# Designs tried in a protein design chat: VHH binders against q9y6x5. Part 361

Target 1, 379 residues: q9y6x5
Amino acid sequence: LPPKLLLVSFDGFRADYLKNYEFPHLQNFIKEGVLVEHVKNVFITKTFPNHYSIVTGLYEESHGIVANSMYDAVTKKHFSDSNDKDPFWWNEAVPIWVTNQLQENRSSAAAMWPGTDVPIHDTISSYFMNYNSSVSFEERLNNITMWLNNSNPPVTFATLYWEEPDASGHKYGPEDKENMSRVLKKIDDLIGDLVQRLKMLGLWENLNVIITSDHGMTQCSQDRLINLDSCIDHSYYTLIDLSPVAAILPKINRTEVYNKLKNCSPHMNVYLKEDIPNRFYYQHNDRIQPIILVADEGWTIVLNESSQKLGDHGYDNSLPSMHPFLAAHGPAFHKGYKHSTINIVDIYPMMCHILGLKPHPNNGTFGHTKCLLVDQWCI

## First folded at step 16 (VHH)

Design ha147 (framework vhh_8dlx_2)
Fold by ESMFold2-Fast, scan of step 16:
Structure ha147 (fold): chain B 379 residues (1-379), chain A 119 residues (1-119)
Amino acid sequence: as target 1 above (379 residues)
Amino acid sequence: EVQLVESGGGVVQPGRSLRLSCAASGFTVSSNWMSWVRQAPGKGLEWIGDIYYGGSRFYNPSLKSLVTISRDDSTNTLYLQMNSLRAEDTAIYYCAKGKDYENIAFDIWGKGTLVTVSS
């Protein structure tokens, strides 16, 4: 029977939450599996970009989902996270569920992972749910396990996405220990539900399971605001994305807009597109705007001093607060192994190896994940 | 000391609803997976459904839309709501606590409560 893999994401699960809170179910999962303590995600450290990087192995400039709000200069189309079903936005890469379905006549299943309810290169996940944040974890789990246990061709790749702890991280901030403790305990209990259900269905011993996240979370404050209106009038530009990475489309001379913004705040870096640091891998795409502004960790860019977010993400991907973790269990993985760091783009070629798929060209390095796998040598 | 006590059984007319309770002592229901199981006269055990740690619920497909499992973590009590009762639902109803990381085995059972669907 072909190998099977379930990829699970808990949105906004900052890596150091593992050290500051108790996770008895996740700790039992890790005890008999592997833990990567830090995953260095891609810039910008936002939900849609990083979820698509996990399943394509590509930097955002290469896969085309460069933000949660985008404008394409060539086609004049606008992307919003509330209306993301146009295949145009997703067609610059081939995600693993498409590769899985096309190479070996296998099925894929998806419970809410970003992009899985969109036909990409005329291929949609064999089984999927249309995105709806109101659908319970219970319903997502029931559907994914039903499809894993009863499908023809067999489901060999499955995904499951959950919006927490990101929603609560934004609302309360990661430093609110009382509220975050309750949220994270609920997530650990949901991990317990996942493992228990897989055991009940006889799936647990033969299924590879990866639990990961797209980014972390950092504390914000009303004392750390950058007001763009203090530096530039709205008539000079169109705002494509605001915070903490602002995407600026000039209505006048680009140099004039840049000069008005470059000294606006000591807590914000202003880049012309060609001057964006190479380490971000965030330059070579028509959806990256002529000027981008990058706020320092914990600073929020505003237009009218209004911000109720106590936590946010999207910041520099070198920041540990932006890093998620990766835990895995199953026949492909060692038991009781801890690894320090991998790049988020490394997950894709590792998953292709586990499933026996030929990866599309990607930015990951298979060697970085070798020590996690039983069929590989670390030397 | 460590026990499960079912209540709420009795004689009920066909087509009616009934809610069973299961009071736990000596452990916390939300820290375990819990099940409802029944045994009709002269039959084997029939699984009704489970509720897991985070509240995820799974049911016997044969009982489609006829049952709902819930819990009240503040009173440490498990419930089974049954609707549209039929004569075939006559059985002794048990709640059971699952073993942590032990296959599909139960380590604590209630004594059962009899439900009789008559006429």
Scores: ipSAE 0.609, ipTM 0.855, lowest interface PAE 1.4, mean pLDDT 92

Design ha148 (framework vhh_8dlx_2)
Fold by ESMFold2-Fast, scan of step 16:
Structure ha148 (fold): chain B 379 residues (1-379), chain A 119 residues (1-119)
Amino acid sequence: as target 1 above (379 residues)
Amino acid sequence: EVQLVESGGGVVQPGRSLRLSCAASGFTVSSNWMSWVRQAPGKGLEWIGDIYYGGSRFYNPSLKSLVTISRDDSTNTLYLQMNSLRAEDTAIYYCAKGKDYEKIAFDIWGKGTLVTVSS
C-alpha cells in the first residue's frame, strides 16, 4: 500500500505555548515521534498565506496568496474573505493535494484546510468539505478518517484544519493564562481524540501524521495603537489591508502618500514596494500594493477606532512569537527526536518525499528536514 | 474507589425515550475515553458508541440515529440518551472506561443497568 500522510493544523498555535502549558496528549504523541521546536513561517504571518506556503513550499510573492485581504492590480479583482471561491487567487501555485492526484492513481481528502474547497488548476481533492467554521472537530475528524479508510483510489494525502487556538488568542491575548490554559487544554484533548480515533480504526501504526500550525500570537493593547487617520486622509488612498501590515493603494502620486506616512509613528515602518526588505521575500507579485506599513510587534494599526483584539499576528517573521511548531509521528519519522528550527517552506518537499511525489519547484530545502526521517542520513 | 455506577434502567414501553446515567468515582470522565456497551439476553456484547477526551463521539452505524452519548464534566457523569425504544433494545447496559490509547480495551466496567422494553 502506498505511504499515507495526514497533515493537521491548529491555527495560531504559538511555539512557546509548549513550554508554558501542559499538553499530556501532545507530549505522548511527541515521545514516539519528532518535535521541531520552532518553524520559521513566511511574511506576512497570516492564516491564508502561511497555510498555502505549507502545501506549496513557496514564499507568498510566489504562490500569490499574499494576505487574507488582497487586490490584484492587473485584473482589478478583490479578495476579502474565506468565502471567495475564485480559482484566480490560488492558481499561481500547485498545492500538494493537486500534485498527489495528478502524478499517480491517488486521491486526496480535505477537512477545511484553506484552499481545498476551490478547484485549483481544474483539480479539487476527491473528498472535501466546503469551509464552514461552525462544523465541529468531531465531524471533520469523522469525515477525514472515514475517507482515509474507505477510498478507491486510496486517499494518500489528507488535511485537517481547526480554527483554535487562533480565535481565542485574538480574543484574550496570549498573556491571559487562565483563559489560554482552558483553550489549550481543549486543543490537547482534541489531539487525544485524533490519536484515539486513528488507533480505533487501525490506521495509527501505518499513517504518517504531522501536527503543525501557520503562525503564533503576540499580546496587543489599547496603549499600543497607531491611528492611520492621524497620518493621512482617506481621500488620498484605498485601504486593501489594515493591521498589522497595511496595504496602501494610492489615489494620488505614490511619493506624496509615502511622505504623509513616513514619519507618522515611531512604531511602524513605511516601505515603498521596491524597498521592502529582501529577507521578507515579499515584493515580486502584483497583489503586493505600492506602499506597505509594517507595525512593530504588539502594535495595532487602526482607523480612529479602538481595537478589540488583545492578540494578533501578521508581524515580522523573525519574531519568535510568530513561530509555530511541528510535531510528527509515523513510519517515516524517528522516535523521540527533537530538532530546533526549520522553515515553513521546508514542509512541502519533506511531505513530497514521504509520499513519493515529484515536487514542483519550490523555496524549501529538503536537507533541513532530513534528521526527522528514518530513511535519511542526519549529518 | 475507582468505580462506574450505571442507573436509569427499568421497564419502558415501546416508542418511549430513556436516559441512562453513569457516575464515575476515582477518575475524571473528561480525561478518558468512555464507552457504552449493551448485552441482550442470551447474546454477546454490542458496542453502542464512544465519547473521547475532547468530546468527539462515534456510534455504531446501526444505532447512530437512535442514541446520543454526552457527559457532564461538573458532575463527572456519562449519559446515554435512547429514543424510539423497541423490544430489541432490551439489554443490560454497561458504561466502560477505555485504556488510554488502546483499541477495544477497557480497564473499568460498571455492573450494568437493565432496560426492559415491553408493553
Scores: ipSAE 0.708, ipTM 0.883, lowest interface PAE 0.9, mean pLDDT 92

Design ha149 (framework vhh_8dlx_2)
Fold by ESMFold2-Fast, scan of step 16:
Structure ha149 (fold): chain B 379 residues (1-379), chain A 119 residues (1-119)
Amino acid sequence: as target 1 above (379 residues)
Amino acid sequence: EVQLVESGGGVVQPGRSLRLSCAASGFTVSSNWMSWVRQAPGKGLEWIGDIYYGGSRFYNPSLKSLVTISRDDSTNTLYLQMNSLRAEDTAIYYCAKGKDYEHIAFDIWGKGTLVTVSS
């Protein structure tokens, strides 16, 4: 009889897509559940960092996944944009599936969520799939629902990740109504598949389901490029990450590199690590480089080349275009309740509460999500 | 004119493959969950598999390696591909439409198409 929770992410699902397109399946889900209209994600607004923030309740500087491409100044290790499975990168935090397995006689299951195919603090999800983007939503759904139904000890926490609408958002841009309408209709239909399968297996009424995302998407253009090669010679620095947040490791004096970059473009902010705005919570980690470049919304940093990306993310987390939403349904949640905004780090302590787990120290505030929960006082 | 019409049945030899079609009228297959179900002579109904709104497919574990369900949304048609047919696959094959989002029940059935596997 322990509570069960399925956490689902559709990568790059910008919050305002809900207002600009029709989602009949998602609206049926929300009608009997809750909707948080905006989730303020963490900076930088990238896939790996935000997915790890959802499951740890920590800012990127605290959980250590500070970008999709990283360099650790202490160990001299490099994190590739490919699927790096070195536990070193993930060990600065304890994700919820590890907590779920270690505190109770419970299992966790994972269909492609970032980090779930990596042993973290010597603990890997009880059931998991090695990450492969070519695996269909159908196969992920089949595995996760089979594990939720047939496991001993019971699977009480499960995750399901899907790469869309992020891939199409990059390819077409969020302003391409024809292509985005087709893509978002497909995603809504997949939400229909999820709900239908859970109902068919008798799981729906007793399962808590969260549908969320890691970030949004903004329109880019060949007319909005920042050519870094026009600012500084490659001999002066090592590039750790490029766009829209460039991570610069100086090969010469840091101040000299900073002075070459600081007035390079009116559409890019240049920060020494200690000058990164406190509101980003992006400073206190050895994987954050000595100089960070932050492009303005819709601007792309390039190396003497054009960019083929028509949409991108990674920008300032105060931008509404970078915000995802959160929808939830199940015995823990009110029915027909709409909430304006929560922080993405608030999801972790809420999920710990639903599962009866003691959360590890985190940056979330449980009070921000109380109005969503039937067993809590909303005031 | 809300109906499902199966076709493609007939007599086939063991080991061969067969594709059944199910033409839908008066509704859209992609807006509903759809199923294939069969009934062998003197036996009960046996569920073959489902296809849901987004194209996710789920099969009877006993049949998964032998069948594939698909649909063509442009022609509003559901298909069942069967491989390595055996005498035990002799049955009337039905396509069926799920009732709605709220009910795990069928509201529209085809009249069936007979498949006989014999040599």
Scores: ipSAE 0.595, ipTM 0.857, lowest interface PAE 1.5, mean pLDDT 92

Design ha15 (framework vhh_8dlx_2)
Fold by ESMFold2-Fast, scan of step 16:
Structure ha15 (fold): chain B 379 residues (1-379), chain A 119 residues (1-119)
Amino acid sequence: as target 1 above (379 residues)
Amino acid sequence: EVQLVESGGGVVQPGRSLRLSCAASGFTVSNNWMSWVRQAPGKGLEWIGDIYYGGSRFYNPSLKSLVTISRDDSTNTLYLQMNSLRAEDTAIYYCAKGKDYESIAFDIWGKGTLVTVSS
């Protein structure tokens, strides 16, 4: 029974949703598995960066996906959108599906996980779907389970990504209990679909399944806006990314731009690149701009305009509102074990251990996840 | 009180389409996984397809291009749409409720509705 792993992400699933809403299917999953209540993600707390950190075990400055919008000062390239297939952006790290395919005669399968439709180090996931947000959960589930059951060489690592509850978190805000209750019940029902399908195909008893997320969500408001145009004229800089972490590329002297920004709002911290706090691990990459602005939780940076976002993420990774959770079930995991916290970069070396892969050098600590695993001694 | 009632069967000509309904009482369709199953005269049960909790659907590979399962949660009703009907589709059609989250067994069945494909 060779080890197999399915990694599932529900984008923007804030950890404390588990305490404020009922999840009967997820609770049934956890009853015979493990739960990590909080996962401390990497800064910035955005989708592309954190999804790539999960599968590489690296901080953003090390894996190179430093934001959802990026500019590389050395090559003059712009990262334009989720359909940008240029391997340049992804080649600073080796994700687990590449390692899985290269170390053993194994296949990988992917349903929409960020980066899986891009050849990285000339290796693309053996089975994959080109990213398209309009593809149903049903179609993603059908493809991933067919590939797990009918592949040669066998699929040993598979990924499944779903855009909710992030899209609804942005639209309604996490404090809209009526709308979030409906959305989260749907997510729980989809978890029920996943487990039921795995049981129907005879996969459930021998498959390791991890359900996690990349970040949380915090409530925003039209009363909490930082108007960047009131701070500085657009002629002084090029804007690479806006909110809640603004990436500023100066058109004039960097110190001059910094001086215009540094005292503009009490709800925004302004950093020269070399002054970014060490705890963020967000400094040593050419894609991190010379000046970075970090808004306080719930504040939105705008350009003389209103914001339609009622929820957002990207904020300081020490904030509990930015933290996702991790739940897992399968032969590698204990049953009924609850753990308080791990770092998101710890997921990668744990997955490598489960699959019998030699991890690339990474920022995770295997010791942090030992208590989750049946073949490890937890002292 | 807890029951499934199929309707919409009858005599249809080859090549035509037919939609069957399954009305649920005493439980909620969307809180359970549901199936359509048929039995041709003198033959065993043949699985047509499933619909799960979140609406994910899976079909018998031999039939998937010819059938669609759906549900209306507001009317607590399950549907089976059949297209390009052939004489070999003549059967009693049953809807069935999955027993629970842990089981792959059924606990509630309808009485069936007869579909006859003939000219």
Scores: ipSAE 0.644, ipTM 0.875, lowest interface PAE 1.3, mean pLDDT 92

Design ha150 (framework vhh_8dlx_2)
Fold by ESMFold2-Fast, scan of step 16:
Structure ha150 (fold): chain B 379 residues (1-379), chain A 119 residues (1-119)
Amino acid sequence: as target 1 above (379 residues)
Amino acid sequence: EVQLVESGGGVVQPGRSLRLSCAASGFTVSSNWMSWVRQAPGKGLEWIGDIYYGGSRFYNPSLKSLVTISRDDSTNTLYLQMNSLRAEDTAIYYCAKGKDYEYIAFDIWGKGTLVTVSS
């Protein structure tokens, strides 16, 4: 029977939460598996871009999901941070579930992972749920485990996405220990539910399970606002994305817009597209706008108003606060091994290896994950 | 003392609803997975359903929406709601605690509460 993999994401699970809170169920999972303490995500450190990087192994400039809100000047199309089902936005890469279905006589299953309810290169996940944030973890878990246990051809790649702790991180901020301890205990209990259900169905011993996240979270404040309206009049530009990375489409000369913005706040960097730092790998795509504003950690860009967010993400991917973790368990993984750091793009070639798939060209390095795997030679 | 105490059983008429309670002491229900199990006169144990750590619930398919398991973490109490009761629902109802991090075994059982469905 082919190897099987379940990829689970808890949105916005900052890596250092593991050091500041107790996670008995996750700790029990890790003791017989592996833990990567930090995963260096891609820029910008947002949900849709990083979830697509996990399943393609590509930087955002290469896979085309460059933000949660995007604009294509050629086609005049807009992508919103709602679930956008236009394949146009997703077709610049081939996610692993498509490769799984096309290379092998195998099925894929998805409970809400971004992109899985969209036909990409004319291929949609064999089993999927249309995105709806109101659907319980219980229902997502029931569907994914039913599909893993009762499919022909067999489901060999499955995904499960949950919106917390990101939603609460935005609402309360990551420094609200009272509210975050309650939220994170609930997440740990849901990990307990996942493991319990897999064991009850006889799936646990033969299934590879990865638990990870797309980004972290940093504390914001009403004392750390950048009012863009004090920098430049709305008549000079179209705003494509606002905070903490603003995407600016000039209505006048680009240099004039740049000059109005470049010295407006000491707490944001203003880049012409060609001047965006190479280390971000955020330049070579038509969906990246002519001017990008990058706020400093914990600063929020606003339009002459207050921000409702007490926590946010999207900041520089070198910031530890933006990093998630990765934990894994199953026949492919060592037991009781801790690893310091991998890049989020490294997850894709590792998953292809576990499933026996030929990866599409990608930005990941398989060597970075070798020490996690039992069938690989590690020093 | 570590114990489970079921209550709420009794004689009920067919077609009515009944809610059973299971009070836990010496441990926290939300930190454990919990089950309801019943035994009809002269028959073996029948699993009704489970509630897990985060509140995820899974039921015996043969009971087809006739039961709901819930818990109140503030009162450390587990519940079984039964609707459209039939004569065949007559049984002793038990709550049980799963073993700590051993997901397929039980270590604590209540003494049971009798439900009799008759007119």
Scores: ipSAE 0.641, ipTM 0.862, lowest interface PAE 1.3, mean pLDDT 92

Design ha151 (framework vhh_8dlx_2)
Fold by ESMFold2-Fast, scan of step 16:
Formats: C-alpha cells, sequence, structure tokens
Structure ha151 (fold): chain B 379 residues (1-379), chain A 119 residues (1-119)
C-alpha cells in the first residue's frame, strides 16, 4: 500500500505556547513522534503566503501568493479573497496535492487548506471542501477520514486547516493568558478527537500525521500605532495592503512618495522594492508593490484612527513570536525525538520524500529534516 | 456620532436586481475594511463580502457572481449591488466596519435593512 500523509494546520499557533500552556493530547502525540520546536516561516508572516509555502517549498516571491491582499501590475488584476478561484494567482507554483495526483495514480483530499478549492495547472484536489469558515472542525475531520478510508484511487495526501488560535490571538492578544488558555485547551481537545478518530478507523499505525502552523502572534497596543495619514495624503497612492506590512502603489512619482514616507515613524522601515533586504526573499514578483512599509514588532499601521487589535502577525520572520512549531507521528518518523529548528520551506521536500514523490524545484533543504525520519541517517 | 445606516431594502420579485446603500458618519469608509452581512429568517449570520482600504474586494464564493460591493468616498457611502435575486436571498442586510485585518471582527454595525424576495 502506498505511504499516506495527513497535514494539519492550526492557524497562528505560536511555538512558545507549547511551553506556557498544558497540552496533554499533543504531548502524548509528541511522546511517540517528533517535535520541531521552531519553524522559521517565510516573509511576510501571513496566512495565505505561509500555507502555500508549506505545500510548495517556495518563498513567496517564487510561488506568487505574496500577501492576503494583492495587486498584479502586469495584468491589472486584484486578489479579492483567500477564496478567489482565479487560477492566475496560484499557478506560479505546483502544490504537493497536484504533484501527488499527477506523478502517481493517487488521490488527494482537502478540508479548507488555502488553494485546495482552486484548479491549479488544471488540477484540483480529488476531494475537497469549498472554503467556509463556518464549517466545524468535526465536519472537516469527518470528511477527511471518510476520504482516507473510502477512496479509489487511494487518498495518499490529505490536508486539514483550522482557523484557531489565530482568530482568538487577534481578538485577545497572546498575553491574555486566561482567554488564550481556554482556546488552546479546546485545540488540544480537537487533537485528542483527531487521534481517537484515526485509532477507531484503524488508520493510526499506518498514517503519517503532521501538525503544524503558518505563523505565530505578537501583542499589539493602542499605544503602538503608526498613522499613515500623518505621513502622506491618500490621493498620492493606492493602498494594496495595510498592516503590519503596507503595500504602496504610487499615483505620482515613486521617489516623491518614498520621500514623504521614509522618515515618518521610527517604528517602521520604508523600502523601495529593489532595496527590500535579501534575507526576506521578497522582491522578485510583479505582485510585490513599488514601496513596502514594514512595522516593528507589535506596531500597527493605521489610517487616522485607533486600532482595537490586541494581537497580530505579518512581521519580520526572524522574530521568534512569528514562529510556529511542527509535530509529527507515524511510520516515517522517529519516536520521542526533539529537533530545534527548520525552515517552513523544508516541509515540502520532506513530505515529497515520505510520499515517494519527486519534488518540483524548491527552496527547501531535505538535509534539515532528515533527522526526523527513520529511513535516513542523521549526522 | 459614529454610525452606519442601511437603506434600499423592500419587496422585490425573483430575478430582479436591487442596490442597498450604507451611509457612514463619524468615520471614513475608505480608511476601513467594510463588510456586508445578512441574516435570513431563523438562520445565523452569513458573510456576503468586504471592501478593503485600497478598494480590493472579497466575496463569499457562493455569492461572488451575484453581488458587487462598491463605495463612493466623496459621499462616505458603501453599496451592495445584488443581481438575479432568489427567494433564498430574503434576509436582513447589515453593513459593518471591520476591526481585525485577517479575521472578520466588527466594532460598528448598522441596524439593517430588510429585503424580501417574493413572487
Amino acid sequence: as target 1 above (379 residues)
Amino acid sequence: EVQLVESGGGVVQPGRSLRLSCAASGFTVSSNWMSWVRQAPGKGLEWIGDIYYGGSRFYNPSLKSLVTISRDDSTNTLYLQMNSLRAEDTAIYYCAKGKDYEWIAFDIWGKGTLVTVSS
């Protein structure tokens, strides 16, 4: 029987939550599996960019999902939603479910992972749910396990996406221990439900399961606001994305817009596209705007108004607060092994190895994840 | 006073079009993430779509071909254009000011306008 893999994402699950809260079900999962304590995500540290990087192994400039709100200067198209089904936005990369279906006589299944309800290179996930945030975790789990157990050709790659703890992280902020404790306990219970369901269906011993996330969360405050309207009049530019990374499309000379912005706040960096730091790998794509503003951790860019946002992400990917974790269990993985850090782009070539797929060219390094795997020699 | 006031609802025959308006006071619609949300009788809230600061629009995929969100920055007004109305579109329609960037959270709501689609 071919190897099978279930990839699960809990959006916005900051790595250090594991050290500050109790997760009895997740700890039982890790005890007989592996834990990567920190995953260094890609810039910008946003949901759609990082979810697409996990399944393509590419930096955002290479896979083309460079933000949750985008404008393409060549085609004049606007990305209007994570649920936008125009393949144009997704076609700059080949995600693993497409590779799984095209290289092998195998099926893929998806419960809400970004991009899985879009035909990419004329290929859509064999089984999928149209994105709808109102659909419960239980319903997503029921569909995924049904497809894993009742498909022909067999489902060998499955994904499951859940919006928490990101939504609560934004609403309460990661420093609200009482509210975050309740949210994280519920997530641990969902992990318990997932493991129980897989055991009841006889899948647990033969299925590889990865639990990860796309980014972390940092505390914001009404005392840490950058008012963009105090820097520049709205008539001089079109705003493509706002906070904490603002994407500016000038309506006048680019240098004039840049000069109005460059010294406006000590708590944001202003970059012309060609001056964006190389370490971000955020420059070589038509969807990256001519001027990018990057707020310092915990600072919110606003338009002449207050912000009630208590938590946010999108910040510099070198910040530990932006990092998620990765836990995994199954026949491909060692038991009781702990690893310090990997890059989020390393997940893709590891998953291709587990599934026996030839990876498309990617920015990941297989060597970074080989110590997690039983069939590899760790040096 | 900070408020949102919806208007333009009423009884409409199936297959017709209708445009709803939402007048904002006390803040600027172009400086905010604005949303349209509806509630059908006996049902929960259903998100229709958003318009971002820069004019980027996001729609519920089940409604994308049937609705268009726009704004008039000079009159500080948000619009929802609905085409090919069906009985299932009968609902109270609300406009709302968004609060969180990546997740839908609202800090200001209108009181709603009723749309009834009947033959």
Scores: ipSAE 0.000, ipTM 0.137, lowest interface PAE 17.5, mean pLDDT 88

Design ha152 (framework vhh_8dlx_2)
Fold by ESMFold2-Fast, scan of step 16:
Structure ha152 (fold): chain B 379 residues (1-379), chain A 119 residues (1-119)
Amino acid sequence: as target 1 above (379 residues)
Amino acid sequence: EVQLVESGGGVVQPGRSLRLSCAASGFTVSSNWMSWVRQAPGKGLEWIGDIYYGGSRFYNPSLKSLVTISRDDSTNTLYLQMNSLRAEDTAIYYCAKGKDYEVIAFDIWGKGTLVTVSS
C-alpha cells in the first residue's frame, strides 16, 4: 500500500509557546514521534508566502507568492489574500499535491490549505473545500478523514489548515497569558481530536502526520507606530502592502522616493530592491516592488491612524518570535527524537521522500531532515 | 467519586424533541472523549455519537440529521438533543467516558435513562 501523509498547520503557532504553556495532547504525540524545536521560515513571515514555501520547498522570490498583497507591474494585476482564485499568482511553482496527483496517479485532499482551491498548472486537489474561515475544525476534520478512508484512487497526501492561534495572537498579543492560555489549550484539545479520530478510523498506525505552522507572533503597541504620511506624501507612490513590510511603487523617480523615506524612522529599514539583504532571498521576482520598508520587531507601519493589532508577524525571519515548530508521527518517523532547527523549505523534499515522489528543483536540503526518518542514517 | 448520571428521559409524543443530560463527577468531560449509546427493547447497543476533547463530534450516519451532542464545560455536563422522535427511538440512553485514546474502550458508564416515544 502506498505511504500516506497528513500535513496539518495551526497558523501563527510561535515555537516559544511550547515552553511557556502545557500541551498534554501534543506532548503525547511528540513522545512517540519527533519534534523540531524551531523552523526558520522564509521572508516575509506571512501566511500565504510561508504556507506555499512548505508545499513547494522554494523561497518566496522563486514561488511567486511574495506577500499577502501583491502587484505585478507587467500584467497590472492586483492580488489580495481574500478569495483571489486567479491561477496566475500560484503558477510559478508546483505544489506537492499537484506532483502527487500527476507522478503517482494518486488523489490529494485539502481542508483549507492556502492554494488548494486554485487550479495550479491545470490541476486542483482531488478533494478540497473552498476557503471559508467560518467552517469549523470539526467539519474540516470530518471531511479530511472521510477522504483519507473512502477514496479511489486512494488519497495519499492530505492537508488541514486552522486559523488559530494567529487570529487570537493578533487580537490579544502573545504576551496576554490569560487569553493565550485559553486559546492554546483549545488548540491542544483539537490535536487530541485529530489523534483520537485517526485511531477510531484505524488510520493512526499507518499514516504519517506532520503538525507545523507558518510563523510566530510578536507583541505590538500603539506606542510603536511608524506614520508613513509623516515621511512622504501619498501622491508620490502607490502602496502595494503596508505592515510590517511596506511595498512601495514610486509614481516619480525611485531615488527621490527613497531619499524621502530613508531617514524617516529609526525603527524602519528602507531598501531599494537591489539592496535587500541577500539572506532574505527576497529580490528576484517582478512582484517584489522597487522599494521595501521593513519595520523593526513590534513596530507597525500606519497611514496617519492608530493600529488595533496587539500582535503581528511579517518581520525579519532571523527573529525567534517569528519561528514555528514541527512535530511528526508515523511509520516514516523515529520515536522520541528531538532536533533543534530546520529551514521551512526543507519540509518539501522530506515530504516527497516519504511519499516516494521526485521533488521539483527546490531550495530545501534533504540532509537537514534525515535524522527524523527511520529509513535514513543520521551522521 | 467518579460517576456519570443521565437524566431527562420520559414519555414523549412522536414528532417532538427531547434533550437528555449527563452529569459527570470526579473527572472533567472536556478532558476526555464522551459517547452516547442506546439500547432499544430486545436489541443490542447502538452507538449514537461521540464528542472529543476539542468539541469535534462524530455521529452514527443513520442518526446524524436527528441528533446533536453538546457539552457545557462550566457545569461539567454532556447533552444529547433529539429531534423528530419516532417510536423506534424508544430505548434506554447511556452516556460513557472513553479510555485514553482507545477505540471502543469505555471505562465509565452511566446507568441509563429511559425514553419512551408513544402517542
Scores: ipSAE 0.662, ipTM 0.872, lowest interface PAE 1.2, mean pLDDT 92

